# VH-VL binders against q9rc53r339to534, part 5

Target 1, 196 residues: q9rc53r339to534
Amino acid sequence: AQTHEFSNKLNTISGFLQLGKIDEAVDFIQKERKIQQEWIHFFIERVNDPTVSAVLLGKISQAQELGIDVDIDPSSQLLTPLQERQQELLVTMIGNLLENAFDALLASGIENKKIYISFTDMGDDFIFEVEDNGPGIPPQLMESIFEEGFSTKEGTHRGFGLALVKKAVHELGGAIFLEEGELGGACFVLTIPKHE

## First folded at step 2 (VH-VL)

Design l02 (framework fv_levilimab)
Fold by ESMFold2-Fast, scan of step 2:
Structure l02 (fold): chain C 196 residues (1-196), chain A 119 residues (1-119), chain B 111 residues (1-111)
Amino acid sequence: as target 1 above (196 residues)
Amino acid sequence: QVQLVQSGGGLVQPGGSLRLSCAASGFTFSSYWMSWVRQAPGKGLEWVSGIYSGGRTHYGDSVKGRFTISRDNAKNTVYLQLNSLRAEDTAMYYCARSPYYLGYAFDIWGQGTLVTVSS
Amino acid sequence: DIQLTQSPSSVSVSVGERVTIDCKSSQSVLSYNKNYLNWYQQKPGQAPQLLIYYASTRESGVPDRFSGSGSGTDFTLTISSLQAEDAAVYYCQQYYSYPYTFGQGTKLEIK
């Protein structure tokens, strides 16, 4: 769960970016010392949507507080303007996928927790990928993880998050895929058509 | 016209190396997932390796540690570096593209490149 | 790894006949109401060509006589009225998880 203070800080960053106040956004984050300046410069250069940038920066900050290492594919770009509904649902999907990765990694008990993120918009679709090095999804659960209220007594509780992602991607005419990742954990890939 | 044109095959001795190339034209190469699929003489299809638009890679168990897939989006080309070749690697090697919206189906294939590993 | 088993391994039929090729998966390839299973046709000396994706969706340009059906673990490719040019090897393929795997193939011969 986010505190009011943390949510307010993300809103402030988003506000500066929305107003084109890039230097002010950078200064605010540098002062807070919760997000590396390298991430800010990466997102300013590679991501045109301020809300998506703010959410990703917030999630990276949260991962750091949880002891989770985050890598973003250096070829990642999201420069094509998002339609309002695409933005709203993409932000929701990003949030839920990353929260599910956090939960899986924290429940796993592994010492070297890692998340890999990749995103592209160079074709007809927006593509967003999240991978972790946790225990992965057992084949028996692959259909069940997207049902509302899904949870397991074996330490992984996914609740409503993945069901929300399924609903959101379906609304946008896209798809979500569960792949086996190189990190050994779960790998989710979202595809969203640029045009409905 | 959408095309994948392959090159780089040949006869090589066990333990040798080859680099296969697959040049794409007629579409936005950087937007597509690219794969290599091989077929031994008289046998079925075996997926070998795949690479996402951003360069992230996957390999079949039989080739991990020996083969390397890579891509050059500026040159619209995907490569497969074959190292430590064995007789069992003798096959026709196909490159293929996968659009995300087709659920990663291989909708366009190259003509194939023959690799023969023999002494 | 997911294993795909096709039956029959080979079949000989006459022009105009209906033929069915089955593909059985060792585990379900159904997710989000989509079956991640494709069908390909490979004619002698040629690269494979995509016929069907998502188990039942025909690729653009593929004749109506080709259809795919099934869900979960059991899938069928049907050719409703065989033509001479349909002589080929047919493969199912799953893209549900890595490594991607193919069935062993079904050889279709025309008498």
Scores: ipSAE 0.006, ipTM 0.458, lowest interface PAE 14.6, mean pLDDT 81

Design l03 (framework fv_levilimab)
Fold by ESMFold2-Fast, scan of step 2:
Structure l03 (fold): chain C 196 residues (1-196), chain A 119 residues (1-119), chain B 111 residues (1-111)
Amino acid sequence: as target 1 above (196 residues)
Amino acid sequence: QVQLVQSGGGLVQPGGSLRLSCAASGFTFSRYAMSWVRQAPGKGLEWVSGIYTGGSTHYGDSVKGRFTISRDNAKNTVYLQLNSLRAEDTAMYYCARDLKYYGSGFDYWGQGTLVTVSS
Amino acid sequence: DIQLTQSPSSVSVSVGERVTIDCKSSQSVYSSNKNYLNWYQQKPGQAPQLLIYWASTRESGVPDRFSGSGSGTDFTLTISSLQAEDAAVYYCQQGYSWPLTFGQGTKLEIK
C-alpha cells in the first residue's frame, strides 16, 4: 500500500541519519521531491483528464512498491476530452491491464520486472498500450485469456480481469489486441473510437 | 499424468561438479517455468534456482555464480549444473513445476536426487 | 528477501484434534485480490506436496480437513480433525517475489 511505500522512504531517511550520512539524507529528500514534480509536470502537460492522471500515478506508485520499473513513452498524450462513460470504462480497463501485468511479472519471478505504457489520441481513436517483459501468452491461450473464469492453475478460482476489459472496450465500440511486445512479454493494445 | 523423473546425483569431492537432470512428461513442458529446491539432511526446504519459459534464470543467494539452470524444450528436460561444490551443498535436490500466472507454487515435484559432497 | 517465520517449530497432538500452524511474512504478499502464500506437506522419505495455494485454495485431491486462512503478512494452516497419516513437516512458501522463500517448517507428530 501507499503507507508501506511512505514507511520505506522514512526508513531510508532514518538509515542515512543513523549512519551519520546527513548529506545523503538531504539529497535523497530533494531528489524524491524533484522526481514527483517531473511526473506531475508530465501529466499536466500530456493528459487532459485528471481522473486518468490520478489512476496512472496511483498505478506507478503501486508498481514501485512491487519492485516493478514503469516507463511511459514520452510521446504519449491524451488531450481529447473524454465523455463520462469513456472515462469511467477507460479507468477500469487501465486498472485491470496493469494489475494483470503486475500479477504476471510477480508470478514469473523475472529479476528485472518492467512495464512499458504508451497512449495516444491522434487520429480517430484513443489508443492505450501496456507491455511487460514477463512470460508472454502462448498462442494456444490467446483467445482463452479473455474468457470469464480463465486461469492457468488447475483447481483455482478463475480470474475475470481480462474478460472485464473485453466487455468494457466492446461497450465503447472498440477492440483489444494481444501483440508481440518488444520487451518479450505480453503486449495489450486498446483502441477506443473518439466518436460513435 | 504429470511426471518429473530425476537423475544425475552422487558422491563428489569438494570443488567438484555434477549435472542434475529432470525429465518431464504429461504436460506441455515449454509453457511452464521450472525450479530446483533442495533440502539438507534434517533441514528445511531451500529454493535454489528457477528458469522461465523465455529462458530467464534466477538463483538463490547461496548458489549464485556456482550453479547454472538450463532447459531443453525439445527433450522436455530441465538441468542444474553444480560447480565448485562445497560440503554445505549436500542435500536432496528436487525439480518442481511452477505455474506462469496467478501463482508461483510448485504443484508437481520430482522424486529427488541426492547430492553428497565429501572428501 | 521475504522471510517467512513459522510457529510452532513442532507440535504433538492426538488423532481427531484440531491443529493450527502459523506463518508470518516480513512483507505483505497480497496483490490483485490474491495472497501469494502456499502450504506444503512433506511426509518422511517423500517429496513435498502442495496442499494450499493463494492462502486458502485447496489443491485438487487434498482432503477437506485442510484449510488455509489469513491475508497480507499473517497466515494459518488448519487441520480440523487430525488423522494418523497427517504426521509430516508442513512448510509455508511465498510466491510473491524472487528469490522464492520457504518457512523453516513445523513438525507435526501424533501422540
Scores: ipSAE 0.000, ipTM 0.438, lowest interface PAE 14.3, mean pLDDT 80

Design l04 (framework fv_levilimab)
Fold by ESMFold2-Fast, scan of step 2:
Structure l04 (fold): chain C 196 residues (1-196), chain A 121 residues (1-121), chain B 111 residues (1-111)
Amino acid sequence: as target 1 above (196 residues)
Amino acid sequence: QVQLVQSGGGLVQPGGSLRLSCAASGFTVSSYYMSWVRQAPGKGLEWVSGISYGGSTHYGDSVKGRFTISRDNAKNTVYLQLNSLRAEDTAMYYCARGWSYTKSGYYFDYWGQGTLVTVSS
Amino acid sequence: DIQLTQSPSSVSVSVGERVTIDCKSSQSLLYSSNNYLNWYQQKPGQAPQLLIYAASTRESGVPDRFSGSGSGTDFTLTISSLQAEDAAVYYCQQYHSTPPTFGQGTKLEIK
């Protein structure tokens, strides 16, 4: 129920953006009191794909409801046109990576929860990065976090999120990396080749 | 059970070369940030080189251009190629598994037993 | 590079006593509410072992007599009730900026 309501709001925003009705999209979001005008303007200028914009804006809104601060690297951009399948799978991967970060932070008990997002298409690949300031992934779990059905006692991972990301990225000929981040938590880096 | 077993050290003359090996068991090296840390006799610890989960390599300024870190995923082994060795490179070399909170930093949860490299004429 | 300075360089203490070792950073290690500093213990003839990461989080299996504190540029490792097995060299290490750097070490001897 909450998922359906949220998806419907994102579809409305995406629809306004696709029709070039930026003022109407901004007005709709402001009335929801979940997303600031600065975010909307940033995505309009920096992300050419309305569906990707809608998903990211929706996830930022969800993070705010959960008491999580989200920062996006100001140099981020996604201006290269996505192939239809790349778009579909990127949206799925973005959603699952951010939900994984939310779960980790909520389970951590950390007071000042924060997520850092960065994305670029300046090179040969689309690159998307999600970093949190949680406890990170214990070394013993690094080999199992991408397995289907994986779940931890201290988190509600449902066992599907990261496995779905791995499946999606492999379909696109890309890769997902767990790297060392600057916030002190987990840092997932997703790479997708622009061309096969 | 995690284990790192090192080999490849020895006595070498200035200007010589050695290849150090770090064979891992109980985990997959390509899933971790792997590093080499050295310790001169009676001195402190110095980070030398690292290789990230994604394959990015990093080097300390004292060894950049002379040392090369690599890995063989099929053998689950990390290597450090030491070239143009100098007397000041004499040290115990440790292979260490890292979990890091920065793109180039790390903390080391498991260490190999160490491999002694002596550069002397 | 970030420089870490430990004090004292060496200390000799009796079993049961409290010991504090300080680590001072040339630059702040605080970023997004985390302090990027670790503590290691190295016993004679052995490889170092992780004691504490993120300034104050104790590694699994490490006795609770070991604790870390501090923020920004000043950090402390405390051993609340020294045991004979704690004779070792202790190192702080930062991972805020590349390259990761270590303090010069503090040698702890038991009387």
Scores: ipSAE 0.006, ipTM 0.446, lowest interface PAE 12.9, mean pLDDT 79

Design l05 (framework fv_levilimab)
Fold by ESMFold2-Fast, scan of step 2:
Structure l05 (fold): chain C 196 residues (1-196), chain A 119 residues (1-119), chain B 111 residues (1-111)
Amino acid sequence: as target 1 above (196 residues)
Amino acid sequence: QVQLVQSGGGLVQPGGSLRLSCAASGFTFSDYYMSWVRQAPGKGLEWVSGIYSGGYTHYGDSVKGRFTISRDNAKNTVYLQLNSLRAEDTAMYYCARYGRLSYYYMDVWGQGTLVTVSS
Amino acid sequence: DIQLTQSPSSVSVSVGERVTIDCKSSQSVLYSSKNYLNWYQQKPGQAPQLLIYWASSRESGVPDRFSGSGSGTDFTLTISSLQAEDAAVYYCQQAYSFPFTFGQGTKLEIK
């Protein structure tokens, strides 16, 4: 799906060039570059950890290729230095939460797929939130989604990765919460103590 | 035509075992959560067990540890192994298809298979 | 476990009358604007059949005279103009949490 989207973008550029529409090809490339630069600028100002920035930018790029709109709360910040283990596990948790959101949205059939991300370190905890506008987690799955080996469907939405997230956040002395989303989808909130 | 065809019922003595089968046709079996529901003679419905396509299972409190649900996606079949049977397990056992993901309701039911536990 | 209580336990009515069956849940089954409560009809000697899902959505092939309403803990199944073929036992069922549970059933008889 990601490889297919990338190939489609390259085919569009190649098409413009083959038709002699050099200005259109350049405009398309510049628009892609501008979007990427805007995200890079945001992370430079708001996130002190290069690894976390790289993972978030990579996931935003992946979402774009999947046709998913990603918004980050403009008040988000992560300026407090992460301990080595906190960084390692936070990267793992971010990856799994976003992959879960991607899977839910792709299965939903929704025309306008959206993910909302928020993070803050203004208090005693690092707080990271991911919300989607998909169908949400069915209530009968709420207890099961954090269990190791859980799978709702062979080859689709299997494992969710949430068992890894729960294990990681508990190792850091934190917690994960499943909330009702404003957009009707799943809303996961991570809390991680700054000093443990 | 979507269909669930059941087999494997019968008469057994207390402590005995039976294996119930439910063969599915007319739909992509591996997309669905499958469930077993039972009904004692003249009584109401009781949910017994369910299984996700990937094999993750749930059980009602009265049967946990005694019954085992399983499935073979290649054969489009779901099974219920009944062990350590008791008189109170006497019931008509229905296989039912739940929906998938957000569609968790039983829209297709098998014809039922009778299990009688009698000394 | 979530307990579902139906009322009445039995009712006898004439063809053409309106009948309502209530289902009370021991806790809310509402999540993200959906009520995880279903209604089933079971005729003598037959397997149950789905009538209503998500409290108010009518299953394909179910006559318009059947409707579901309610939210949270209080739900109602309504048959607006009873037909002879509607004689059956009706069950509510929650799919909010495992184990899934059914109400005790309401027997509907035609006079």
Scores: ipSAE 0.013, ipTM 0.558, lowest interface PAE 7.6, mean pLDDT 83

Design s01 (framework fv_spartalizumab)
Fold by ESMFold2-Fast, scan of step 2:
Structure s01 (fold): chain C 196 residues (1-196), chain A 119 residues (1-119), chain B 113 residues (1-113)
Amino acid sequence: as target 1 above (196 residues)
Amino acid sequence: EVQLVQSGAEVKKPGESLRISCKGSGYTFTSYYMHWVRQATGQGLEWMGNINPSGGSTNFDEKFKNRVTITADKSTSTAYMELSSLRSEDTAVYYCARWYGSRYYFDYWGQGTTVTVSS
Amino acid sequence: EIVLTQSPATLSLSPGERATLSCKSSQSVLYSSNNKNYLTWYQQKPGQAPRLLIYWASTRESGVPSRFSGSGSGTDFTFTISSLEAEDAATYYCQQYYSTPYTFGQGTKVEIK
């Protein structure tokens, strides 16, 4: 039914990406009725890396299926060419940050689920931000969520995958920050230097 | 060690308001969502809403939004559920339940508060 | 809202028999990115609060006897008691946590003859 169809579409996109068939993944996305034409045009104009575009479009489609409202900052862009390793790790980090937001919102029981995404390459760094209106991070967990082996036993699942994100961003010479946002949930900001 | 203790039974008349407390102990109160679920005699379970005690954010089933208020007091580790404009259909056992977020289930429940609404 | 339909309403069996309970969802509760079903099973005995038995459709909670199991994916789920014990007389509820409002099935009452 509805989510079975979505799962099949996501698996097809994932399959093309795993096989290095980025152009085919983009073509598949463009042909899907359930992905808004406006999102496709936005990413074509604003994101120069086809793999990053495909991942973001896939995640937006997934959020729509889950009843999550996604708002992307209109000034967002990633037009600077990514090196192969930067692309691989950025895709992994984007995936983990958005999965964390989805999981937090689904677990929370909140009705008007919202995610705010912002990304830019205007300065010396690539910057990627994900904010949700979910439960946020309790103060006592703020330091531990980035530690390897962190347990979410304290009643939050936001620690899952964050240690891997921290490791990946540090490999690229960057950093990840937990900031205050206006939505009342968690706000993660990722920074990656454009040059080594 | 972990316990949720609810306030005692209530008898109400139609049109009155209800307030039930749920006190948590043996854990960090602000690290877990608290949910409210009710059950009419011999009937199934019905989810009412929840609260994040850390931030105070709440969520409700649409059918209760105009009548239900959920609050939490960090200093006493106590959550409260208020239901206004009571009807005979609100006669039920009301439970608070702690949400284990990383596993997505209710791991501890209060003992239940019996509420009878009759004229 | 997602509607969960349980069947049968009542199941009367003798000790040692296999109990099979059904839960059907009006919409899929499978989360595509982690391939997990957001469905739990609870046991409730008269006068008691519900007790968690199964989460993620098929994962048994610590301390729950091995005779209890869950299976299924998407919209069709099954809860099984492989060899019914007298203490298993209770009402069993499925619950989805895929989306709000969180909903429960109407319950299946398991009785011992």
Scores: ipSAE 0.000, ipTM 0.441, lowest interface PAE 15.9, mean pLDDT 80

Design s02 (framework fv_spartalizumab)
Fold by ESMFold2-Fast, scan of step 2:
Structure s02 (fold): chain C 196 residues (1-196), chain A 118 residues (1-118), chain B 113 residues (1-113)
Amino acid sequence: as target 1 above (196 residues)
Amino acid sequence: EVQLVQSGAEVKKPGESLRISCKGSGYSFTSYWMHWVRQATGQGLEWMGNIYPGDSYTNFDEKFKNRVTITADKSTSTAYMELSSLRSEDTAVYYCARGYKYGLFDYWGQGTTVTVSS
Amino acid sequence: EIVLTQSPATLSLSPGERATLSCKSSQSLLYSSNQKNYLTWYQQKPGQAPRLLIYWASTRESGVPSRFSGSGSGTDFTFTISSLEAEDAATYYCQQYYSYPLTFGQGTKVEIK
């Protein structure tokens, strides 16, 4: 999956070159690098914690390699300094929520895979949202998805992600919500108090 | 206690550049967005752009493309807005405003009157 | 960009009357993840900077009299002054902070007869 997107980009470039469309190939490469630099600038300037920035950028890079389109809400920011434990647990939660979205989308067979990310610290809480356009959570599984060891796929370790997120957010005095989103898939919202 | 104080009125000729300052006091200058909004005589409010002084990250309305620059000086708690290649249509009162909760403006400067005429 | 349309352009009312102002958005200002509407209302008197009155469509700013209120969701918003005072003569603007560029309505002028 990761190599498929890279191969597709190389094939597109090769195709332009084979057809003698040199200007289009150059423009495609420059546009791609510009977008990546804009993302780096966004994270450096709008996310004050280098570790959180690195994790988010890494996950977005993984999504691109998997053929998943990622949109970040342009009003997103995380400039408030994180306590050491808040940083450790937030990194873990971000990783697990995004991995769960990747797994759901890859298993779905959906052609146009999308993830929407939003985060803010302008209020009393850190708020982090991940939404996908996958099949969503069946009603019969709603209660089970946060239980340790639950999995709809082979390998029980895959079922630990959401349980781990719930445990981590609870430790920070926050909450996790499963909401109805615009994309039609699963929509998870984390709230973490800035203080205590 | 929170106050935004802007520089004084400006009279400019077409083609010149404008630089307005906005000094914040009574709050943590690096923790809030600073926005620039203008208003032509008898007209409505028009958002130009903003800066987060903590990291100097800026956003602006594309209609001011390549003409507007917004900067901030942490040592003096002062934001600046420069507008180049002035036209008569740039005649307006220019406001700075403190942004909170993503972009609501809870405190405003007193305004700087700018007249652009030949 | 998001376009905000205010109506009416002008309201001429007597003291004690109710003023109702409308603001309509070209797209929804309701953010699904927090169920908040990213809309504010400002009051501007002649020769003065605007003053924040309402944020999150219906939350009154500290120090703002209770006669001022906001309501609505998504694309349709209302600002109400329950009983006009002489000091309320001003132009009122709605503004969205859902996405950049930030935009304002064209304003509604409230005059006391």
Scores: ipSAE 0.000, ipTM 0.437, lowest interface PAE 16.6, mean pLDDT 81

